# VHH binders against q9lxz3, part 16

Target 1, 367 residues: q9lxz3
Amino acid sequence: MVTRRRSKKKKKTKRKKQSSKEKEKYQTFINLPCDLLQLVISRLPLKDNIRASAVCKTWHEACVSLRVIHTSPWLIYFSKTDDSYELYDPSMQKNCNLHFPELSGFRVCYSKDGWLLMYNPNSYQLLFFNPFTRDCVPMPTLWMAYDQRMAFSCAPTSTSCLLFTVTSVTWNYITIKTYFANAKEWKTSVFKNRLQRNFNTFEQIVFSNGVFYCLTNTGCLALFDPSLNYWNVLPGRPPKRPGSNGCFMTEHQGEIFLIYMYRHMNPTVLKLDLTSFEWAERKTLGGLTIYASALSSESRAEQQKQSGIWNCLCLSVFHGFKRTCIYYKVDEESEVCFKWKKQNPYENIWIMPPLNLIDLPLFDHRI
Key: E = the ipSAE of ESMFold2; O = the ipSAE of OpenDDE; V2 = 0.75 times the mean of E and O plus 0.25 times the DockQ between their complexes.

## First folded at step 4 (VHH)

Design c3 (framework vhh_7z1x_3; at its last look DockQ between E and O 0.01; V2 from the best seeds 0.00; counts 0 for: pae E 19.6 > 2, placed apart)
Fold by ESMFold2, look of step 5:
Structure c3 (fold): chain B 367 residues (1-367), chain A 122 residues (1-122)
Amino acid sequence: as target 1 above (367 residues)
Amino acid sequence: QVQLVETGGGLVQPGGSLRLSCTASGFTFSSYGMNWVRQAPGKGLEWLSGISYSGGSTSYADSVKGRFTISRDNAKNTLYLQMNSLQPDDTAVYFCARDWSGSLPEYIFDYWGQGTQVTVSS
């Protein structure tokens, strides 16, 4: 798109043409806080950085100084007491505080494709929220237990978006609920409980290759294929007992990784063999970086060492008054168990920012 | 098939030294904390020392602090206990044990070696 003809860009182009360098600089800052401008520009892909640099001289100088060829996930922290939210960019080590009154009373359930799934336990409301656009997509209400997990398959703007949760586990049966985009109500399905032992919760849910993978607190892995309405428990088990200090599970390009965390040992990294559906222990992440959070995790593959952030497990920590993260390099012997402790699962989550930030409402000065 | 095999025990005189080794197989050694435990004749088990997966953190029972040193070589899948200034009440069977998670206040060790006899006597 021609940057001069977009209404926001046309407004800034008019100011740039009519203003001195110093006046244009202050005029641009009126539209966006300085810290937010730098954060937004640092997350732009190269094509959008080039487009933004043409808007005005102040934007040009900021874009050229912050031009980045790739984008990492951001960590979002949720306040328990108000509508404040803190975004943390680990690649720039910068925070941005934002206010989302539309999320008052909600807790996070899952993050995928730049969207958060949010749940209000008092009203039973479900809401997709995009913190970058502030778009909200309401979902039908559903009662959920405190420890109940819910996941979704893709962005709610897709007609393929599917929500999934396990609502009940008895000795003989497992009850699941799914919601497919534009349906009127939740679909309920009941299956035989094929698990070999009693368990308390499903700890991890990821969607990959058209199915939901569900990990129990005892290390059993189940599959739900929504296209076949099919549920089964895989015969393979991780070769190591479940993490005493939590676990993380994520997918990357169709492959599933499981990380067990321990109180007095290094994490165990496991990869699901897609042929046998058995777990294999790994000494390395193969260049993958896992941005781990309790409810859902993000991953990135960095095959070139363009930064020091590769082949790592990236974990949220609280240090002093500052929220940040640590990197655990899985091919180095380091004692992450002394630096990181299992946290409240609703405290934070990783989210992927969109590739094109210029046309998003983050540039709206009224926010 | 997790296996732990202790070696290096034997007879020493009071004030002497021994180095115990524990060779691990059947699991990823570098992912687990390891411990030394002993059992004197007619007595219960006594925890002596623990070491984290990397060797960066160690702890010792008061009875052996300053005399015993725990270490590990993850490239060789081997745990060590250097025992100096041995005394007759150090006479015991010494076991290495794998730390799975530990239950506070008590640790739970899921695999044990066969033990090696250490006898301190003239």
Scores: ipSAE 0.000, ipTM 0.112, lowest interface PAE 19.6, mean pLDDT 75
Fold by ESMFold2-Fast, scan of step 4:
Structure c3 (fold): chain B 367 residues (1-367), chain A 122 residues (1-122)
Amino acid sequence: as target 1 above (367 residues)
Amino acid sequence: QVQLVETGGGLVQPGGSLRLSCTASGFTFSSYGMNWVRQAPGKGLEWLSGISYSGGSTSYADSVKGRFTISRDNAKNTLYLQMNSLQPDDTAVYFCARDWSGSLPEYIFDYWGQGTQVTVSS
């Protein structure tokens, strides 16, 4: 094999110390920046919103103004050169900056139920991190390839939490590693792989009704049932290959959706028939809004058509050298782009704030 | 520095035989399981065979079982693949790969050689 290089006249960037940018220091929850405070308060259930309103006058005023607002996901941007994090709400178009020194050296792998799964490639350490409480739950070390995907079934505070990863270096065999609460070590299972011989990577993993669904960049779908230690490649395929950088799989209340785009085409939404394992195109989501990024997705049901988030896709996509967030109305086939001019070399991820925020420092009586 | 170097590839006629070698350096060879993996033109990587750290256990993919034999010489830090009854669809770049564990293959490889080309053609 001879690897040919493209004849691009890219100058190697001289190693010069960049001017230090002011990093926003992490504040205690009661001292959060105003925009972040409003994002957090807007996501509290009524019970917790009432409790938060007792903290101080500023919180009381913010809580009262936001008590009727339903919770929605936040988009977190991770900086490669800085331990800083940017939060973005596409409905409000507001940003907040945070600094989490406890995540130094870690990269994000997955998001579910308000928790992030983080991995340090130098120490092989896995860490659950909750950005709303700053709780850390370390997990047993595991050697992982750079592009290997990971997922978990539910919050690590549950004894039923299951970590899952799949390695498919070769097309004819796969290795699955799982970790159950109270286990002494990772469990390894190996299976013959019936996926297409030309697939390269597993790109999307979702957990639904006790099983992990795994999607490749070529559109092959497989499932792993941890209770049966069973691996199966499903016969159905989407009408067109998803391709790289524009394919998202999401789960909502037992239903599985696939979203993909080609070039400058509008996003296509497919739903998996769990009986036939066939993909069917959808022109409406019944009020569902899907928030999708490369590593994970979130969803919420909206009852009011006039809410602005009804029947929509919020996609963190990459077009060539441009990063953008697309808000797309499925039934109207109309698009609103929220273009972000700031280039972040790390991946972004959607996270759902907890509906019950009782563990947050705002309920700490040491105030 | 861990290095794996494959040799023994070349052009062979259908039905012929070749023996591939992989010389290891920079680690305790006798502590690791070893594997052979190939990549045919335009196709993904295919795992072919694995051998335990001691040589006491071997495993083979269905496509090569009965035709290929994996072996090792821990004193020489060398892994071998004897290939018999070669077919045109055995044409591929063949890679030597180290399993991260010392037990039977988990199909997780932390170090690879550069590969050696095998072409089966009349």
Scores: ipSAE 0.418, ipTM 0.801, lowest interface PAE 2.7, mean pLDDT 74
Fold by OpenDDE, look of step 5:
Structure c3 (fold): chain B 367 residues (1-367), chain A 122 residues (1-122)
Amino acid sequence: as target 1 above (367 residues)
Amino acid sequence: QVQLVETGGGLVQPGGSLRLSCTASGFTFSSYGMNWVRQAPGKGLEWLSGISYSGGSTSYADSVKGRFTISRDNAKNTLYLQMNSLQPDDTAVYFCARDWSGSLPEYIFDYWGQGTQVTVSS
């Protein structure tokens, strides 16, 4: 009678081992915690990141998130005296001197998505320049006034890239020029001038969700929809007129922010309501850091509570003999207004670095 | 949420034609350039064609130039790929991809569809 009991125990142990092996089979990379997945993906070169993004939705999201979020903007200083450029990484507090003889005589017009729009007022040449790769994308020539503002929608490597500028404002008409990627010529559009009589100049231009938003020095906001070839002046005005010290407009994931710098006052942050097209004052940036410069401003959502860069306005400053940046906490009273001075718009600009910073020969590891 | 859904894939004989569609939602379709990318078994991703936001500009990889035609209907939020003269080497999963607004010198995309299988076989 004793012999039958032994056979039942062996079957139970095999089933448990199979269940553990089956559980181990389900530990696919697909089931990695998001943080870990992001960590892994962060180590991938761009090419592999792109490949990884095709694996599954989770991987795709992780890959895309890393493409957008993890690079802090850098500051480029433009020398007045020579064709030297200084690149500053505020996160690492590292400087790199760059030399671009190909940009001799050029001034910066705009920066977005890691590209500079550069203009030569003597030759009327316009080009996109990537300071990290030294890639150049020439545009058709365009005469521009010194204070004329330009913007572009995205990297010129994208087929979506659109360059925008207002070339003329008369009493009756506004002339807009746009350039689409791979176009042969500028497209010219003329609209009735509906700006207020006190219009002077456009100071800030940002692109958001297919639309260019143009802010005048008087605080009027206009929009241009290139897809519709539509121009409109919005009725909304900022509650405060752009101060004499500084005005910065930036876009982040469809949201548009306006920052006013007043003498002896803390900066004011405004957010545009895209429904009402009215500006509302904000006490917080919702974790956003804005890297502000006169021609263009970059924004970054800090997911990681990196200690100290939350709800901040980052501004270029000159301290003694060194150019650097300062962070203003929007939710705190700061003396930043005393430290920051209005600069020549063409002296510096924020730029997004590429994802693979490690491969940038730019940082002389010797310092 | 941004969504791209590819349709129109299937089995086709060599020399045949297919028309792929990609329906976009969750974003202003008319504001973005769109692309077709494919991945063949055991191969990497291959960019095939791109079209500007307005549809005014198109580009093609050499591998598909003259055979494939990219188009879009912004009113329908739909991207198309007309594929003619299909060859066995065109067997792949075909993806619709939105242009990336990034700093990379390479042609990159931020959103992808799930893909549609195209099989070219006798």
Scores: ipSAE 0.000, ipTM 0.228, lowest interface PAE 15.9, mean pLDDT 82
ESMFold2 (binder alone), look of step 5: mean pLDDT 86; pTM 0.870

Design c4 (framework vhh_7z1x_3; at its last look DockQ between E and O 0.01; V2 from the best seeds 0.00; counts 0 for: pae E 20.2 > 2, placed apart)
Fold by ESMFold2, look of step 5:
Structure c4 (fold): chain B 367 residues (1-367), chain A 122 residues (1-122)
Amino acid sequence: as target 1 above (367 residues)
Amino acid sequence: QVQLVETGGGLVQPGGSLRLSCTASGFTFSSYGMNWVRQAPGKGLEWLSGISYSGGSTSYADSVKGRFTISRDNAKNTLYLQMNSLQPDDTAVYFCARDYTGKYPEFTFDYWGQGTQVTVSS
């Protein structure tokens, strides 16, 4: 039925006489121009930013915009022997010790969108875990080899969440398993093996624009497109200097970066040309900061220095009594080298915290 | 709707024989290459054998060559795997799989059966 109507703005009624002065005060702040409001909000600590976002829609939008720009990833350290876990916030240089009995016996596989994918190698259980809300989403069981990698495309709360792993590499065939949300079982796909006959293990997996990019220990890049059920080994190899002792791969706004680490030289930074699938060496991270983990890495462009961390490769370390990170500035003028040692990939991983930290069970509302 | 249904699995003693069948429906069976693939408990998938759309070409993994024979009957829409000299390491779920003939790889499999259990024990 076609109707013509005039909308009437809904205003709170009943007992307005007691709150008229407070509404007048709120309307004064709410009606500030956006640029002035952003100046005021940018001076607030995170706790007050979260509280201010509850005032009205205009304040909420301004607070969320500034909040996203200023928050950094957190580092999670996993205990070898108990259910104790340490979350480290490098922007505040602060640890939080937590207890997650839900994760007893699990190791980490991947991190994306504030979620961890966890695997129990004794029971073959898979579990999505959000350490900030403690939400759990169980997945169908799957056997995995010790060094087998698994990744996912987005948060498990999305209907488009897809899990991906390479389960077998033979002389003639590669076996891939995927799981799409709400599916009954894992889907198995077998493809002709186009990798070298040398031993190949996949060390890095990144999901970008609907495609999984997989890097082998020998430097071959493979692509899996789940929408086409298509697997291929790409022709280019990243240029690699002798003496590399590790690598990290990450995605930023659809671009794929690969960093090779060396004991006594600056890291080399490579960017994938998504048209030609050739690698181009870069002299810097170009303002990008990489929070590097063996299984997955987080990245951010930081124009406004908030934490003292910008244009850096951030690595986990243990300094006496604290688990922290260090950073390595990656630019043309950097002359500082440091010794880097490849670590157990399951000891830690970076994760992006949610915007509304003050309402989470891990955050103390009294401070 | 594409369906592949395996039958003929079961328990057999070492050195014994089984014949697996895979009945196809929902597509033109004679237009597709077909394959047998197995999965042992806790292991990945292992390709065993493939056969061309007409049955004129066959191929086998080294692990089963000489012991297993793939065949097809296009009039009955059925794929077969004759398995001889079975050993405990042949214990697995056996799947039939249809070749993907689309734009990209020629050996990609796009549809799978439910699987049939084969157990070789004394």
Scores: ipSAE 0.000, ipTM 0.158, lowest interface PAE 20.2, mean pLDDT 74
Fold by ESMFold2-Fast, scan of step 4:
Structure c4 (fold): chain B 367 residues (1-367), chain A 122 residues (1-122)
Amino acid sequence: as target 1 above (367 residues)
Amino acid sequence: QVQLVETGGGLVQPGGSLRLSCTASGFTFSSYGMNWVRQAPGKGLEWLSGISYSGGSTSYADSVKGRFTISRDNAKNTLYLQMNSLQPDDTAVYFCARDYTGKYPEFTFDYWGQGTQVTVSS
């Protein structure tokens, strides 16, 4: 047989000839001065910035520098009944539909450091999933009640990653289960309930300075120190005004914040004093922006006071049959005009995209 | 196919005794730790007692310690709760619950019975 694979290459050359017009455009733009490149790239939404970063080294460096300054958390919507996923970024003009077949049958439990913790109630499988890389890290199986809260301390790529769950199925005992990297099995610890006798559920969990802080639906705050296997209920309660419509707890650089939403008045922000364990109301966030959702929260220290997200609460709330993203400026006591609405009972969670990531497979569906 | 059925509830006077039974089917009963849990009217679930898969280890809540005895018969797939010195505050629906972790009770309840009513009143 004398025939070479040249005929297939000729067809590829013809297809490549039709795409050569696009390559001519790229050759022109590669040679632009850096300040002109920044002017062009600064006008691109995040997904187009990511695509532009793949053109060449100069474009990559310009795109990454802009991402470092302007990257905000993304909001992911998960259907409770099907495998539909929608991504919303405050910098995007439109929603982006995502497909994660690897998450079929899984429910979202927690988000931290760019990773999602997912749970399958039919298989009892726990899975760390990174939606930006599509990396999966399976964890030992654990049976959990549907509404049972979970948290983790840091990315599962770290040897210090710790999984935590707490349950109070019975009012007289608290059950804590933890999994530390390289353990053979889950560790179970049982503590007498020192919370109110009419305590029903744990609603919020945050990790700060080596301990898990757990807030109940009655406003009781408890901490678990995994290094000491120590459970303690703190004496203080957050001051709450009548008519609260939602509660979000978040952590930023060792500080713990609590946000109360109201139907007929402005949100209130409280900060925990870690010495006295008393809550104090705050009228400013000092440039901090808090992105809060029911299962987890993200935060960002905004560098530009003129930014629309400086000193802001970005809240994912459910009103009637609609999921709404609300932007509230704490110091101006005003809602920002920008808000997005999703119909139906979608679950949602904030996630921080990683900085300096070149390959984002989640954007391949654009074609 | 996992099923737990409680029996033996009823009306009893203060100071009286009652024996509850829980019949298990649809799983290997001898491989699982078992629990008794109750719910008084208008109150939450209260854990009372747990027993290991073999019956070699038992545990009790402070409210029932010394008055209630948990036991099991693995040949009959049956869990028991012997209740002595009953008080009006023991009035509740009593549930048996299987522990997901298997051999020892770790308060991870994956299957529950429908409950049996115990009323302590004159």
Scores: ipSAE 0.464, ipTM 0.828, lowest interface PAE 2.1, mean pLDDT 76
Fold by OpenDDE, look of step 5:
Structure c4 (fold): chain B 367 residues (1-367), chain A 122 residues (1-122)
Amino acid sequence: as target 1 above (367 residues)
Amino acid sequence: QVQLVETGGGLVQPGGSLRLSCTASGFTFSSYGMNWVRQAPGKGLEWLSGISYSGGSTSYADSVKGRFTISRDNAKNTLYLQMNSLQPDDTAVYFCARDYTGKYPEFTFDYWGQGTQVTVSS
């Protein structure tokens, strides 16, 4: 009768060990370092982010915190000879050649939120173009000077998308044109010219928190608030005049940065104080990487110190026969000033890729 | 920092009504279009409604058209979704989302809230 009791004890110990190993396996995912978890979650599309947020409190917090689109900008090079485009991912150091015959005769005006603003100076056609999806959103025609700067607030797919340009600067008046999403026509606003009488051309335009900031070649900063139909020239000037070599303005989460590049000098980074509207020189970018181009510049907050891309300026350069980019560490002396040359503004621009790059037909897995 | 906080979710009977609110902070609310998106259990994301920055234009998904009304109070930095004639199929987590590249069915909003649970049950 004694023999039956021994077998039941062994089954209980095996189930407890399996449950502990399963608990340990589940514990391994729960105990992911926050940084790693965030990294993983940052790569999830929205639907998966939401799903992931249901896993546990830690995941929920991480998911919610990352429900912001963070993509690394890509460089688009526009060929001078043909309707070919070269996309360059600096993170992967990969190039992709694209052909957009539909953009024949068009030049780039601006880039934001994964869209290009394209203009045909011969036909006066203006359109938004998504190089990743090939979507086009035509705009009403607009005559503009060749070097006229334009900007838009967000993707044209947004109901909040605003186009902005200064079409005329006279001694007495500034003419602004805006286009609202789904509008039939451009809105024209005329303001008194308060710019200093020096031949001021707008060189940089950024949109931040409902306001267009316009920087002149002389360093004057103006703002336009579309909601208020308000134009103002700010009294503040950068401590250094924009040099002949390069001037880039970018916005990141409400902060506005200005980068000056001088010949044989390290770049100077300025940050706009939104209270005083004064420029202050910054020694660091606060962890940002700025992808700078003449027409528009993108910014990214790099969370991972490990990527080595921290407090950097990324600039397009020509290396051999190919366009690439170089990183300049803002907090270090760099030789970028020797390597970087002023380029034609229309030759290249940074663009934000979509979050789901895998689904992009552009990456023909065949390469 | 940009924040969106949804409130007003809860349990409601079929045919009932709820009003969701989304409070925005950290950005100029009046300058951005806003959207409502939901996710039902086991289903994908569904865009419901969008409103322009000024509130002058609104759009609705067919699934909620005539039942839901999107509005905003820019002075209060608040987005609203009035939901009428709620059905069990409306049970979902409802999210407020700021316009970025958002084109249905591509949900590429730059900021969104945590969501609020709406349960329609008898």
Scores: ipSAE 0.000, ipTM 0.222, lowest interface PAE 15.9, mean pLDDT 81
ESMFold2 (binder alone), look of step 5: mean pLDDT 86; pTM 0.877

Design c5 (framework vhh_7z1x_3)
Fold by ESMFold2-Fast, scan of step 4:
Structure c5 (fold): chain B 367 residues (1-367), chain A 122 residues (1-122)
Amino acid sequence: as target 1 above (367 residues)
Amino acid sequence: QVQLVETGGGLVQPGGSLRLSCTASGFTFSSYGMNWVRQAPGKGLEWLSGISYSGGSTSYADSVKGRFTISRDNAKNTLYLQMNSLQPDDTAVYFCARDYSGSIPEWTFDYWGQGTQVTVSS
């Protein structure tokens, strides 16, 4: 009987702990900002939340499955004058306003895997910041020029995370600086500049298949392999029409895409042929949607051709002294303009939200 | 306070020679690699030559190799650039620059001089 009582008590204790964990998850869910909560709910198969969410595991599995298939990047707008920023989901036309005073004085450098890389030009401090969890991971200081680009290979929670920047203090040499997780200092590597004597800067950096691809403002493409400490300049140049007003490079599943924006003509989409190192214009993306911003871009594969985002560029563009968010359908050569508009004082970058958002508090609800 | 002061620039005819000096103060000169860098009119900075903290290792850009010689005198806290067989394309402002690493050249320059003008003209 003693044995039977212990068994029953153990089962009752486990049931109480499970109920407590379910209440904790529900409490986290209810404590999200209403706009963000609405964005989460609108992505679920159960759009009418009139029914009780008593089956938390089934809800969670449905949420994860739907997000894996239908997850879209969110656009972050940073104020140039204060510590405010907005998260915007163009697929649902919803936004969430955030304020993080700890980022005062920081500018955004890059976005990948749900993390932002932030830089303070006054302190030379580098910071990984997750806007969904509020986690901060500081990095060793580094002096960077105003227009210097920086990238990273994957989330700073991974031991394989590598910070990368490339610069040319002199036109005849390229300087590459890298930082691996848990290193004591930045590693410096120097290579002869084989690009051009008159290149001004690096505009775009993407990481693909263990390699950083770097595009200059003159259209030269170079690669850096950190495993081999190898730098090479690739032949060819992307074809570009006069009057371009923006350039975006992105990577998806080993493929590299380049987008040129124009004020008075449709965007040009190019794909790099990794065998010939030549750029070829694309009139279809095979269902891919590219979310383009100046510092970094995101992409996702769309499974349904009838989807409104099949073969699309999602662009934060500047029209009539205002920013607006548009979808451009590559294969139809048409655009759909959404009413969301911001004034000139905002910087912007795309970010991937986490797949398990409802299990993580966006804001700390504990004092 | 770190200071680097370049001297020895001037006007020379093609085929002529100049010797540039850079006097360092405010740091332990013998602990740092040093570099010469130039900027021609309408062009960016061009690295020319580097020397290790001891003077035991030197390196040169292809454009100046065999014509320019970098050297240092750690007792005088002075860096030198001997320039021979000067060409019109050598016309530039010449800067002395300190390596960030302190021991080996890493092409990361933390302090620069004011520069000295070299003009090669007939």
Scores: ipSAE 0.160, ipTM 0.664, lowest interface PAE 4.7, mean pLDDT 73

Design c6 (framework vhh_7z1x_3)
Fold by ESMFold2-Fast, scan of step 4:
Structure c6 (fold): chain B 367 residues (1-367), chain A 122 residues (1-122)
Amino acid sequence: as target 1 above (367 residues)
Amino acid sequence: QVQLVETGGGLVQPGGSLRLSCTASGFTFSSYGMNWVRQAPGKGLEWLSGISSSGGSTSYADSVKGRFTISRDNAKNTLYLQMNSLQPDDTAVYFCARDYSRDLPEYLFDYWGQGTQVTVSS
């Protein structure tokens, strides 16, 4: 605990130095003619968020607050055997190497709302970790099998945060374990196994509108509603062509998407119809960009059609002897590989950075 | 959007009666079978009763058979559960649920209401 406190103090010092480095960019912006911006502001109907900025003592602050900073998800690559990390920002095509000694012995389970869920298989300790603030929120221990998946509903700073995992037991039962933030212990619920007997595990879990959607290795979709303590399995399977070499399930504003990767064919994008529970192929994402990995996904609505990432899939895959990321433009059916990695496979995960990129202590512009 | 809204729950003494209603919108109500299910505190869901799309056939769980009656009014898009001879063990949140559109026995329901609380206590 003392080691973590000292690390946090060093991070505050590094954060101040990083803020100083970024100040040089803003010195040029601050010197823009404020008279023109003041004139524009005075003529436009202001929304509450812009009005708050306009209450600032200086017009320099108002100038800064008028800029809408659109953040893209960042990609984290990490070793399974040491505590080395590499961050990649696809919007600026920048990477940096990081070291998180507090995560020694932990593996990544899930990412959502800027937080990582970490698990130590030797101690059975679960830990929420924010890589941007280095805040840690420990959770009660739970034994997990190596390939067992776990998800959570929202940031652990919320009292509505729920951890969720699925296990199987003897006699064709499904065992579900959940933990609500600040509860004393894990809740266990047992349901009859309604999945086909040829499935081995769940590959993908996403949370949407109060429900966990769970995709099996055989393509069956199950859902768990924690408010009802209800388990259901949807009939049928998404259409899949033979030779798939990867599968990603994602959520965006209540919509569920499924992506199949193929060795010799273009990816297939499917969307779940929430009325019929049928999958329909999509040839466009309407400007949506999906960032997907085996453990989690992120998305953003891109407003500029001329953006290189408009209507795009950004996928972390293993290709040959290298771990790589690909960009795939859904409407153009074109693919671009943007980064190659070393032969040894890295685990990877997409994470949404905070809206204020200026105060990030980890952003060193190193290659 | 498909919506199911349950009403009619409340506090009742043992041996008493309640009538639950479920108002449906956003789909052709007369084309779907409907169900009642309940969840007692700390327990899983228990299926109670089902009714065909026409109302011509009904089924009941053994725990409620002879005490509960399911019915529907397709002109009003409303499902009903008449509950008689209520016991403390009937204390639960009661949900209405629509039959799965693909008529698969293992995948019984595709839409649920938010539920209504029934408490049977002296």
Scores: ipSAE 0.000, ipTM 0.098, lowest interface PAE 22.5, mean pLDDT 69

